# VH-VL binders against q08179r182to404, part 22

Target 1, 223 residues: q08179r182to404
Amino acid sequence: KLIEIRKKTSEFLHETLEESNLITYNTIENAEKKQKFLNFFRKLYSAKEGKIMTFQHDEISAIAQMFKNDSVLDNLSRPQLAAMSKFMSLRPFGNDNMLRYQIRSKLKDIMNDDKTIDYEGVESLSQEELYQACVSRGMKAYGVSKEDLVDNLKVWLELRLRQKIPSVLMVLSSTFTFGGLPKENYSKAFSPLAEKKETKSKYDDLLDLYYDGILQVLSSIPD
Key: E = the ipSAE of ESMFold2; O = the ipSAE of OpenDDE; V2 = 0.75 times the mean of E and O plus 0.25 times the DockQ between their complexes.

## First folded at step 6 (VH-VL; framework fv_prolgolimab)

Design d1 (at its last look DockQ between E and O 0.79; V2 from the best seeds 0.78)
Fold by OpenDDE, look of step 6:
Structure d1 (fold): chain C 223 residues (1-223), chain A 119 residues (1-119), chain B 106 residues (1-106)
Amino acid sequence: as target 1 above (223 residues)
Amino acid sequence: QVQLVQSGGGLVQPGGSLRLSCAASGFTFSDYWMYWVRQVPGKGLEWVSTISDSGGRTYYADSVKGRFAISRVNAKNTMYLQMNSLRAEDTAVYYCAKEGYSYGYFDYWGQGTLVTVSS
Amino acid sequence: QPVLTQPLSVSVALGQTARITCGGNNIGSKSVHWYQQKPGQAPVLVIYDDSDRPSGIPERFSGSNSGNTATLTISRAQAGDEADYYCQVWDSSTHVFGTGTKLTVL
């Protein structure tokens, strides 16, 4: 039941994110960053038009870093906020501001938890802690092995703490990564240049998958 | 404007104790992790301790574990470093530092407090 | 523990470009931060996350990081740039600082 709920919620988010302004272009202070931002989305647009465009992880990260949790949350619709809340195992109630507050609070908790886990090591977590950590971040956790949970969380920490991807985008990305939604034809157009590492580790695969999810989130931003 | 104002420190004998304070202003203190970094005169920088936003988690360099205690009172916008069992090698200028916008660096520093451990 | 190696000293003529390196094994995979410290003063963040510049830091300061070397570049060096510079990374639950470089402006 939980899996089904998450799937439905993911689907809903996918459908509605296209209508959301996740970032205000004018909030970008640096001209170079602005240009980079524009170029990236132009490239995304071209990909949507059927051109095969490849995106590098660094490119995705650079753009993702331009987003802020608050800005993204402020631009989500009520249904999106509600869906996100459910995906984060929150009970959506109250007005839009209340939902935003709840989500923001949860994101703050996750952010602090990420730092804590980074200091203490992912391997130090119990199975239950790993489970809860993954669930709170919108990851698939039920029926997942401890090893996979650890790997998932490591990827999360890499992206969140090392690549500095905002947590709100990470959670939204999780909906694409773990929501089990059929990769619409758009996913082929946005194939991150998988670094042709001859021997892709499971970790690398997960990393790629997550970047794909981030790219999907970014692609959902209206032109 | 972000400000970190330090107090405490001074001269102490080996085995003695000191308490450092760092008063924060210009930002929401309770939202940020805080740090202590020390510098031996004429030498480089060394991380000493970390405290989480709520104070629930604390971390220490191996060199000070068991002897130093970091704490904070968010209502007072103040962080502390209790230093016990001080050694000569603890002689340094101690800086309080604020976590940056992103993780892993220090964006603002206190003015520093000299701690001298000598017989 | 990772060791970050910096040159002991770097000299630059007034108005010229100074480059301070920070060496570390696979440092390019980490985020490098840079601090300026003038005599008798606290460190000041000048670069974070390899190349980002805090507000108030002149555009003359830039950073790069690739492979095994991070570099702080100070263009159009001014007398006021004379200071010690430290690189720093977060690694394995520890904050690691470089050995520091004394920049002299001639």
Scores: ipSAE 0.859, ipTM 0.953, lowest interface PAE 0.5, mean pLDDT 90
Fold by ESMFold2, look of step 6:
Structure d1 (fold): chain C 223 residues (1-223), chain A 119 residues (1-119), chain B 106 residues (1-106)
Amino acid sequence: as target 1 above (223 residues)
Amino acid sequence: QVQLVQSGGGLVQPGGSLRLSCAASGFTFSDYWMYWVRQVPGKGLEWVSTISDSGGRTYYADSVKGRFAISRVNAKNTMYLQMNSLRAEDTAVYYCAKEGYSYGYFDYWGQGTLVTVSS
Amino acid sequence: QPVLTQPLSVSVALGQTARITCGGNNIGSKSVHWYQQKPGQAPVLVIYDDSDRPSGIPERFSGSNSGNTATLTISRAQAGDEADYYCQVWDSSTHVFGTGTKLTVL
């Protein structure tokens, strides 16, 4: 069953992700971005020392944009690549390079579908198309209303297409949003995102949830 | 490295047709969405059409829907714009453009091809 | 039929800083890209995603985007910077270009 597979692979990724260097400071494009990286992770690691810190959406987006899909995939172990593949409903076969290729190919398919949906409008999708689009992106879709599926997909498009969050981070973030955020015991435990709109909507709640997921992925980076 | 070389423009009467070509090199053509953008001489830029990397999806500005058809042949690294039922308002320099590394912008442009629609 | 409004022209003295604005309703929520076009040439991308520079574009080109205004900033203006400049966004189902600004270096 898809739910069980996704839960198991999410748990494995959550437990092992801190063992992987998803980004290296010296590969960051320029000095301004390097300083943003340092300030962000200094603040983030202060929170991990038992102090709770809040982050705005644009802070998180700026850091997430520094990641490169290929670099992240190169730094995942074969068991992590296999878990990611299974989460994405792929069958992991072959060596590390074949797993990376399969994941890249799937992420490209999703990105092309994202562009298609953005050109045609989320509202143009049928119930079945919405369901499949959400499932393929690692979202819970069974038993979810059409309105909520639309909001989920709109959040994905905002993050992927406008905020330019790398596809690999979106999938890793989906492992946190699919299975729920870490238990309270695991949070030294970052405060909810501080960026709030004047009126709270389901869309705004989902956007906060996804940014929390991205923050969890970032918090797993060693040192 | 990246090159987009255009051909196929010229003078045509209203109601006529032209086909523009854009030959690509220096990148994996089949990996990228491609675009046509036009510019009336002495004026600004206007998006015309988009085609997905496989060619399976095409999109058009309202001003050209039903008259223009974008296509590509990935085996030839070439994109086309078939322009039918041309009007005086279609007179412009037409640029082909490549999708950037992320969504929503054009990182490389062809040299431009002038299309003049005049009687 | 969104419109991105730019000033028709901007003048800057050699070595000084030029600022070219791009106005649009809530443009700060969109990714803004900037193109330089010299006479008889195709546009060249100079800024993408509000503030990022493509390879080969000097650091004196920078960008910002907030509220209803995006700004292209060219510090230490050179004679070779004289050109038309266009902003551009993706907006709904269309790519929208600004009205264009002629930068004159004095």
Scores: ipSAE 0.698, ipTM 0.867, lowest interface PAE 1.3, mean pLDDT 85
ESMFold2 (binder alone), look of step 6: mean pLDDT 93; pTM 0.941

Design d2 (at its last look DockQ between E and O 0.65; V2 from the best seeds 0.76)
Fold by OpenDDE, look of step 6:
Structure d2 (fold): chain C 223 residues (1-223), chain A 119 residues (1-119), chain B 106 residues (1-106)
Amino acid sequence: as target 1 above (223 residues)
Amino acid sequence: QVQLVQSGGGLVQPGGSLRLSCAASGFTFSDYWMYWVRQVPGKGLEWVSAISDSGGRTYYADSVKGRFAISRVNAKNTMYLQMNSLRAEDTAVYYCAKEGYSYGYFDYWGQGTLVTVSS
Amino acid sequence: QPVLTQPLSVSVALGQTARITCGGNNIGSKNVHWYQQKPGQAPVLVIYDDSDRPSGIPERFSGSNSGNTATLTISRAQAGDEADYYCQVWDSSTHVFGTGTKLTVL
């Protein structure tokens, strides 16, 4: 039931994110960053038009870093906020501001928890802690092995703490990564250049998958 | 403007105790992790301790574990470092530092407080 | 613990470009931060996350990181740039600082 709910929620988010302004272009202070931003989305647009465009992880990260949690949350619709809340195992109630507050609070908790886990090590977590950590971040956790949970969380920490991807985008990305949604034909157009590492580790695969999800989130931003 | 103002420190005998304070202003203190970094005169920088935003989690360098205690009172916008069982090798300028916007670095530093442990 | 190695000293002529290196095993996979410290003063962040510059830091300061070497570049060196510079990374639950480099402006 939870998986189904997450799937439905993911689908809903997929449908509605295209209508949301996740970032205010004018908030970007640096001209170079602005140009980079524009170029990236032009590339995304071209991909949507059927051109095969490849995106590198660093390119995705660079753009993702331009987003802020608050800015993204402020631009989500009520249904999106509600869906996100559910995905984060929150009980959506109240007005839009209340929902944003709840999500923001949860994101703050996750952010601090990420730092804590980074100091203490992912391997130090109990199975229950790993489960809760993954669930709170919108990851698939039910029926997942402890090893996989650890790997998932490591990837999360890499992206969140090392690549500095905003937590709000990470959570939204999780909906694409773990929601089991059929990769729409657009996913082929957005093939992140998987570093042709001859021997892709399971970790690398997860990392790639997450970047794909991030790219999907970014692609959902209206032109 | 972000400001970190330190107080405390001074001369103490080996085995003695000191308490350092760091008063923060210009930002939401309770939203940021805070840190202590020390520097032996004429030498490099060494991380000493970290404290989470709420103060619920604390971490220490191995060199000070069991002897130092980091704490904070968010209502007072103040962080502390209780230093017990001080050793000669603890002689240094101690800096309080603020976590950056992103994780893993220090964007603002206090003016530093000299701690001298000598017989 | 990873050791970050910096040259003891670097000299640069006024108006020229100074480069300070920070060496570490696979440091390119980490985020490197740089601090400037003038005599008798606290460190000041000048570069974070390899190449990002805090507000108030001149554009003359830039950073790069690849392979086993991070580099702080100071273009159009000024007399006021004379200071000690430290690189820093987060690694395995600790903050690691480089050995420090004294930059002299001639």
Scores: ipSAE 0.865, ipTM 0.954, lowest interface PAE 0.5, mean pLDDT 90
Fold by ESMFold2, look of step 6:
Structure d2 (fold): chain C 223 residues (1-223), chain A 119 residues (1-119), chain B 106 residues (1-106)
Amino acid sequence: as target 1 above (223 residues)
Amino acid sequence: QVQLVQSGGGLVQPGGSLRLSCAASGFTFSDYWMYWVRQVPGKGLEWVSAISDSGGRTYYADSVKGRFAISRVNAKNTMYLQMNSLRAEDTAVYYCAKEGYSYGYFDYWGQGTLVTVSS
Amino acid sequence: QPVLTQPLSVSVALGQTARITCGGNNIGSKNVHWYQQKPGQAPVLVIYDDSDRPSGIPERFSGSNSGNTATLTISRAQAGDEADYYCQVWDSSTHVFGTGTKLTVL
C-alpha cells in the first residue's frame, strides 16, 4: 500500500512540477551565482533539444544549493503539497499553510536524525532502524537487503550532510529514483571517477542515480 | 548578534566536580545543536561533547564518556556541562560552541572558561 | 580519532601569500573547516565547507581540499592575520581538530 501511494504521488509530482516556480532568478544572492544558474540552464536547454550533455556532480550541487525549502514549498499547489506529504508517509491535514508546516517539521526531524545516524554510524543501526530510516526518507525499503539499505542511507547522508543539497530537493529527487529513471533522458550526471567501471562501487552507482534524480527535478523547472 | 557567555570554571581537586554554563542570545537557541570543545593551555583543540537541539541526544568524546554530562534548558537559552570525577588531564579552557547554519562546523564560540584540576 | 597534521609554524612577509596545510587520509572526501585563534581569545571561523567564507571574513581568505590535503590560503597577508590556525572535520566517526599552525607575519 505504501508502494502504491508512493508510485501514485511520484507520478503526480513528475507531471506537475513544470508548472511550479521552484526558484526565481531574482532571488539568487549574487551575480556569480546568477551566471552559474544561467549557464547551467542554457546547457540543460541544449540537452532538451536533443544534444547529449553530461553534468558534473559539483555543478549540480552548486545549482541545487541555490534552492530554499520555504520558497519551494510556497510555490507548490495544495494537490502537490498533499502528494508530497503522502510520499513522505504523512497524513495531509488542514489548509496549505498547515501542510507546509507539517512538511517542514518532518524535514527538520529527518535532518536531526541524519546527524544522529552520521555520528553513530550507519552500520550500527538495526534492521528495523534501517528500514524506518529509509522509509521516512522516501526510499524503497520493502524487500531490500540490509546491505543495500545501508548504501542508500550513506548516499543520502553524503548528499544531505556533505553536499548540503536542500531537503525539499532530496525528497523530490527520491520520487524520481523510487521507480527508476527514464531511459529517454538526453543528459546524465557525471563524476570525474564515475566512468571508471572497474573502481565503481554500488555506492558510486547509487550516488550517480541520486544526482540523476536531482537533475530530473531541475530539468522539470520551466525556462 | 550571536553571543555565548560562559561561567562556572575554577580550581578543583582530582575526583571533584564542576558545572559549566553557557548562556546564549541573538539566535533561536532551540534550533541548533550545541557543543563543548576544550583546549589544554599551550596546546590544541579537542571536542568534548555535543547535544541535539531538543536535548534528546547527547554525545561524548571517549576521554570524558561516563564522567561528563551535557544538558540544556531551552526555555533559559542555556547549555550546561556537568563534569564529575575530574582528572589532571581535564585541565583546560572549555569553550561552548554553536552549530553552524549547516552541518559540521562551529560558527560562534563562547569566551572560554578555565578549569584547573590540581592536587 | 584520526590526526589532522598541520605544520607547527608558517611565516609570511607582509603583503604576500601564506598557505597552511591540513593533512589527513582521504581528507578530500570530507568538509574541512578553518578557525583563527589570537592569543587569549576564542577561535573564530574563517572558512567552512572547504572554501566558503562566513560573513565578515575578507576574500583574502580562501580554501581548497583534495586528496589527502586541505589548504588555507591567506593572500595579501596583514599584521592582523598573525594567529594560530586550526583545521577541523566533523562527520561520521571523525570529530577532530588539526594540530594547529602558528602564522607569523613578518
Scores: ipSAE 0.726, ipTM 0.874, lowest interface PAE 1.2, mean pLDDT 86
ESMFold2 (binder alone), look of step 6: mean pLDDT 92; pTM 0.936

Design d3 (at its last look DockQ between E and O 0.68; V2 from the best seeds 0.00; counts 0 for: pae E 2.2 > 2)
Fold by OpenDDE, look of step 6:
Structure d3 (fold): chain C 223 residues (1-223), chain A 119 residues (1-119), chain B 106 residues (1-106)
Amino acid sequence: as target 1 above (223 residues)
Amino acid sequence: QVQLVQSGGGLVQPGGSLRLSCAASGFTFSDYWMYWVRQVPGKGLEWVSAISDSGGRTYYADSVKGRFAISRVNAKNTMYLQMNSLRAEDTAVYYCAKEGYEYGYFDYWGQGTLVTVSS
Amino acid sequence: QPVLTQPLSVSVALGQTARITCGGNNIGSKSVHWYQQKPGQAPVLVIYDDSDRPSGIPERFSGSNSGNTATLTISRAQAGDEADYYCQVWDSSTHVFGTGTKLTVL
């Protein structure tokens, strides 16, 4: 039931994210960053038009870092907020501000938890803790092995703390990464350049998958 | 304006104890992790301790584990470092520091407090 | 323990560009932060997350990080830039500082 709910919620988010203004271009203060932002989305739009475009992880990260939790949340619609709340195992109730508050609160908890896990090590977590940690972050956790949960969280921490991807964007990206939804046809037109490592580890695969999800979220930003 | 004002420190004999304080202002203290960093005179910087926003989690460098205790009282906007069993090698200027927007760096620092451990 | 290696000292002529390096194994995969410390003062953050500049820090300060080397660049060096500079990273449960570089402005 939970999986189905998450799937439906993910689908809803996917459908509605295209209508969301997740970032205000004018909030970017640095001219160079603005140019990077524009170039990235131009490239992204070209991909949507059928051109095969490749994105490197660093490119994705650079753009993702320009998004702020508050800015993203402030630009989500009520249905999106509600869906996100459900995806985060929150009870959506109240007005838009209440929903945002709940989401912000949960994100804050996740952020603090990320720090603690980073200090203590992912391997130090119990299975239950791993499960809860993954669930709270919108990851698939049910039926997933402890090893996979650990890897998932490691990837999360890499992106969140090392690559400085905003938590709100990470949660949204989880909907694409773990929602099990079919990728849009245009998504094939833009793929993160998997570092041609001859031997891709499972970790690397997960990392790539997550970047794909981030890219999908970014691609959902309206023109 | 963010301010971190430190107090405490001084001269103490080996085996003695000191308590440092860091009073914060200009930001929501309870929303941020806080840190202690020390610097031996004429040498580099060394991380000492970290405390979570709520104070529920504390972490220490191996060099001070079991001897130092970091704490905070959010209602007073104050962080503390209780230093016990002090050693000569603990002689340093101690700085309190605030976490940046993102985890991993220190955006604001206190003025520093000299701790001298000498017989 | 990860070691961040900095040159002991760097000299720059007034108005010229100074570059301070911070070496570490695969440091390019980490976020590097830089602090300025003048004599008798507390450190001041001048660069965070490799290249981001805090409010109030002049545009003359810039940072880059790739491969095994992070670099703090100070363009149009001023006398007031004379200080010790430290790089710093978060690395698996510890905050690691570089050895520090003394910048002299000639």
Scores: ipSAE 0.632, ipTM 0.837, lowest interface PAE 1.0, mean pLDDT 89
Fold by ESMFold2, look of step 6:
Structure d3 (fold): chain C 223 residues (1-223), chain A 119 residues (1-119), chain B 106 residues (1-106)
Amino acid sequence: as target 1 above (223 residues)
Amino acid sequence: QVQLVQSGGGLVQPGGSLRLSCAASGFTFSDYWMYWVRQVPGKGLEWVSAISDSGGRTYYADSVKGRFAISRVNAKNTMYLQMNSLRAEDTAVYYCAKEGYEYGYFDYWGQGTLVTVSS
Amino acid sequence: QPVLTQPLSVSVALGQTARITCGGNNIGSKSVHWYQQKPGQAPVLVIYDDSDRPSGIPERFSGSNSGNTATLTISRAQAGDEADYYCQVWDSSTHVFGTGTKLTVL
């Protein structure tokens, strides 16, 4: 049932993100960041069928950091907030402000859990703790090996704690990694350091996948 | 304006106890993890302890684990460090520090409190 | 815990560029933060997340991090930049400050 709910809410969010201005250009902190934003989105919007535009992980992270949680949540419609709540296994209740509060509260709980896991080590989690940690973050956990759950959680921690990707974007990105990337995908993430390796690890592949999810969220934003 | 005002230092005998306080203002104290960092005079910085925003999780450096207890009272915007079974090597200036906007760094520090452990 | 190695001291002529290094195995995969500490004062954050400046820190302070070395760069050094500088890493299994560098402005 959880899988069905997440699939339906992911589909709704994918279809409606194009309607949302998740950030206002004029609120970007300084001219240097505004220029990075413009360069990134010019590149992103120039993507064409048959020619995939590629983006380094660091490029994506720098842009994603501009999409602050409160700004993104304020720009989501009530149906989008309700879908996001359902995806996160929350019971949507009340008006827009109450939904935003519920989402913020859940994300704060996850962030504190992220910090706790980082202090104690991902390897220290019991099977049940690991399963619950992955499920709560929008990851597929049923039928997934313990090794793969560990790798997924490590990628989440890397993005949230080191790369500082905003929590709301992380959840929106999860709808793409859970619900599937679009069939016509003209953008792809890559890491120069990982591309130098003889063979990419499962971790490196997952990191690329999660960055691709972030790219999908960003590419869904109106010009 | 963010401020961290410390109190509670002093001279104590080995094996003794001391409690440090850090009073916060200028930000929503209950939203941030808080930290203690110490510095032997003339030496480098060493992390001592961390406490989650609610106070439900606490962490310690190996050198103080079992002897020090970090706590906070969010209603009073105050964090504490209870120091028991003190040793000469605990002699240092103790700083409280605030979590930054994101995880992993300390954007504001208290003025420091000297703790001296000697006979 | 891993050791973050910094040179004991660095000297720079007034108006010139100082570079303070922080060495650690694969430190480029970690977020590095930098603090300035003047005698008798608490540390002050000058760079976070490798290269970001907090509000109020002059643009002549910059940072970089790749491979096994993170670097704090202070352009157009001023007398007021004379201080101790510490790098810091705080993620995963690493919870440590660097050994510290005394910057002397000549």
Scores: ipSAE 0.540, ipTM 0.793, lowest interface PAE 2.2, mean pLDDT 86
ESMFold2 (binder alone), look of step 6: mean pLDDT 92; pTM 0.934

Design d4 (at its last look DockQ between E and O 0.72; V2 from the best seeds 0.71)
Fold by OpenDDE, look of step 6:
Structure d4 (fold): chain C 223 residues (1-223), chain A 119 residues (1-119), chain B 106 residues (1-106)
Amino acid sequence: as target 1 above (223 residues)
Amino acid sequence: QVQLVQSGGGLVQPGGSLRLSCAASGFTFSDYWMYWVRQVPGKGLEWVSAISDSGGRTYYADSVKGRFAISRVNAKNTMYLQMNSLRAEDTAVYYCAREGYSYGYFDYWGQGTLVTVSS
Amino acid sequence: QPVLTQPLSVSVALGQTARITCGGNNIGSKSVHWYQQKPGQAPVLVIYDDSDRPSGIPERFSGSNSGNTATLTISRAQAGDEADYYCQVWDSSTHVFGTGTKLTVL
């Protein structure tokens, strides 16, 4: 039932994110960053038009870093906020501001928890802690092995703390990564360039998957 | 304007104790991880201790573990470093610092406090 | 613990470009931060996350990081840029600082 709920919620988010302005272009202060931003989304647009475009992880990260939690939250619709709340195991109630507050609070908790986990090591977590950590971040956790939970969380920490991807985008990305939604045909048009590592580790695969999710989130931003 | 104002420190004998304070202003203190970094005169910087936003988690460099205690009182916008069992090698200028918005760096620093451990 | 190696000193003529390097094994995979410290003063953040510049820091300051070397670039060097510069990374639950570089403006 929980999986189904998450799937439905993910689907809903997929449908509605395209209608949301997740970022105001004018908030970008640096001209170079603005140009990078524009170029990226032009590339995304071309991909949507059927042109095969490849994106590198660093390129995705660079754009993702331009987003801010508050800015994204402020631009989500009520249904999106509600869906996100559910995905984060929050009880959606109250007005839009209340929902934003709850989500923001939860994100803050996650951010602090990420730092704590980074200091102490993912391997130091109990199975229950790992489970809760993954659930709170919108990851699939039920029926997942401890090893996989650890790997998932490591990927999360890499992206969040090393690549500096905003937590709000990470959570939204989780909906694509773990929601079990069929990849739409256009998603193939902008697949991240998997670093041709001869031997891809499971970790690398997860990393790639997450970047795909991030790219999907970014692609959902209206032109 | 973000400000970190330090107090405490001074001269102490080996084995003695000192308490440093760092008063924060210009930002929501309780939202930020805070740090102590020290610098031996004429030498580089060394991380000493970290404390989480709520104060629930604390971390220490191996060189000071068991001897130093970091704490904070968010209601007072103040962070502390209790230094016990001081050694000559603890002689340094101690800085309080705020962690930046993104992880792993220090965006604001206090003015520093000199701690001298000498017989 | 990772060791971050910096040149002891770098000299630059007024108005010219200074480059300060920070070497470390696979440092390119980490986020590098840079601090400026003038004599008798606290460090000041000048670059974070390899290339991002805090508010108030002149555009003359830029950073890059790839491979085993991070670089702080100071274009159009001014007399006021004379200071010690430190690189820093977060690694394995520890904050690691470089050895520091004294920049002299001639």
Scores: ipSAE 0.802, ipTM 0.923, lowest interface PAE 0.6, mean pLDDT 90
Fold by ESMFold2, look of step 6:
Structure d4 (fold): chain C 223 residues (1-223), chain A 119 residues (1-119), chain B 106 residues (1-106)
Amino acid sequence: as target 1 above (223 residues)
Amino acid sequence: QVQLVQSGGGLVQPGGSLRLSCAASGFTFSDYWMYWVRQVPGKGLEWVSAISDSGGRTYYADSVKGRFAISRVNAKNTMYLQMNSLRAEDTAVYYCAREGYSYGYFDYWGQGTLVTVSS
Amino acid sequence: QPVLTQPLSVSVALGQTARITCGGNNIGSKSVHWYQQKPGQAPVLVIYDDSDRPSGIPERFSGSNSGNTATLTISRAQAGDEADYYCQVWDSSTHVFGTGTKLTVL
């Protein structure tokens, strides 16, 4: 069953991501970005020492943009690649390179579908099309209202197409939003615009949740 | 090095047809969405059409829908714009362009091809 | 089709800073891209995603986007910066270009 497979693979990925070196400081392309990386991760590890820290969405996006799909995939072990494949509803087979190829191909398909949906409009999708679009992206879709599926997909498109969050991080963050965030979370994504509203919308709540998921992936990176 | 080399164009009467070509080299053509953008001489830029990397999806500006058809042959690294029922307002330099690494911008452009629609 | 309004022309002295604006309703919620076009040539991307520079574009070129205005900034202007400049966004189902600005370096 898809839900059970996703729960198990999410749990495995959450336990093992801290063993992976998803990005190295020396591969960051310029000094300004290196300084942003250092400031962000120093702040993040201060939070792990017990302080409650908030991170702005723009701050999270800037760091996430430093990651590259191929580099992240090259640093995952075969069991992690297999777990990620299963989470994405792929049937893993072959060696590490074949698993990476399968994942890259799926990520490319999702990106092309993201562009198509953006050209045609989220509201143009039928219930079944919405369901399939959300499932393919690692979202919980069974038993979810059409209105909620639309909001989730709109947040996905905002993050992927405007905020330029790498596809691989989007999928990894889905394992946290699908399986729930850790209980002892001292770090939270913060939106100043959402806090200024008298009533926070479902969209704004989802946006915060997805940024929390991205932040959780970034928090899993070892020193 | 990325190159987009255009061909086609020229003078045509109203109601006529032309086919523009854009030959790509220096990158994996089949991985990229491709675009046509036009410019009336001495004036601004206007998006015309888009085609997905496989060619399975095509999109058009309202001003050209039903008259222009974008296509590609990935085995030839070439994109095309078939222009039918041409009008005086279609007179422009036509550029092919490649979508950048992420989304929503054009990182490499062809040299431009002039299309003149005149009696 | 929506309009991204740019000034018709901007003049700058050699070595000084030029600022070219791109006005649009709530443009700060969109990703803004900038192109340089010299006479008889195709456009060249100089800024994408508001403030990012493609490889080969000097750091003198920078960009910002907030509220209803995006701005291309060219510091230490050189004679070779003289060109037309266009902003661009993806809006709804179409790519929208600004009206264009002729930059003159004096």
Scores: ipSAE 0.622, ipTM 0.829, lowest interface PAE 1.7, mean pLDDT 85
ESMFold2 (binder alone), look of step 6: mean pLDDT 92; pTM 0.932

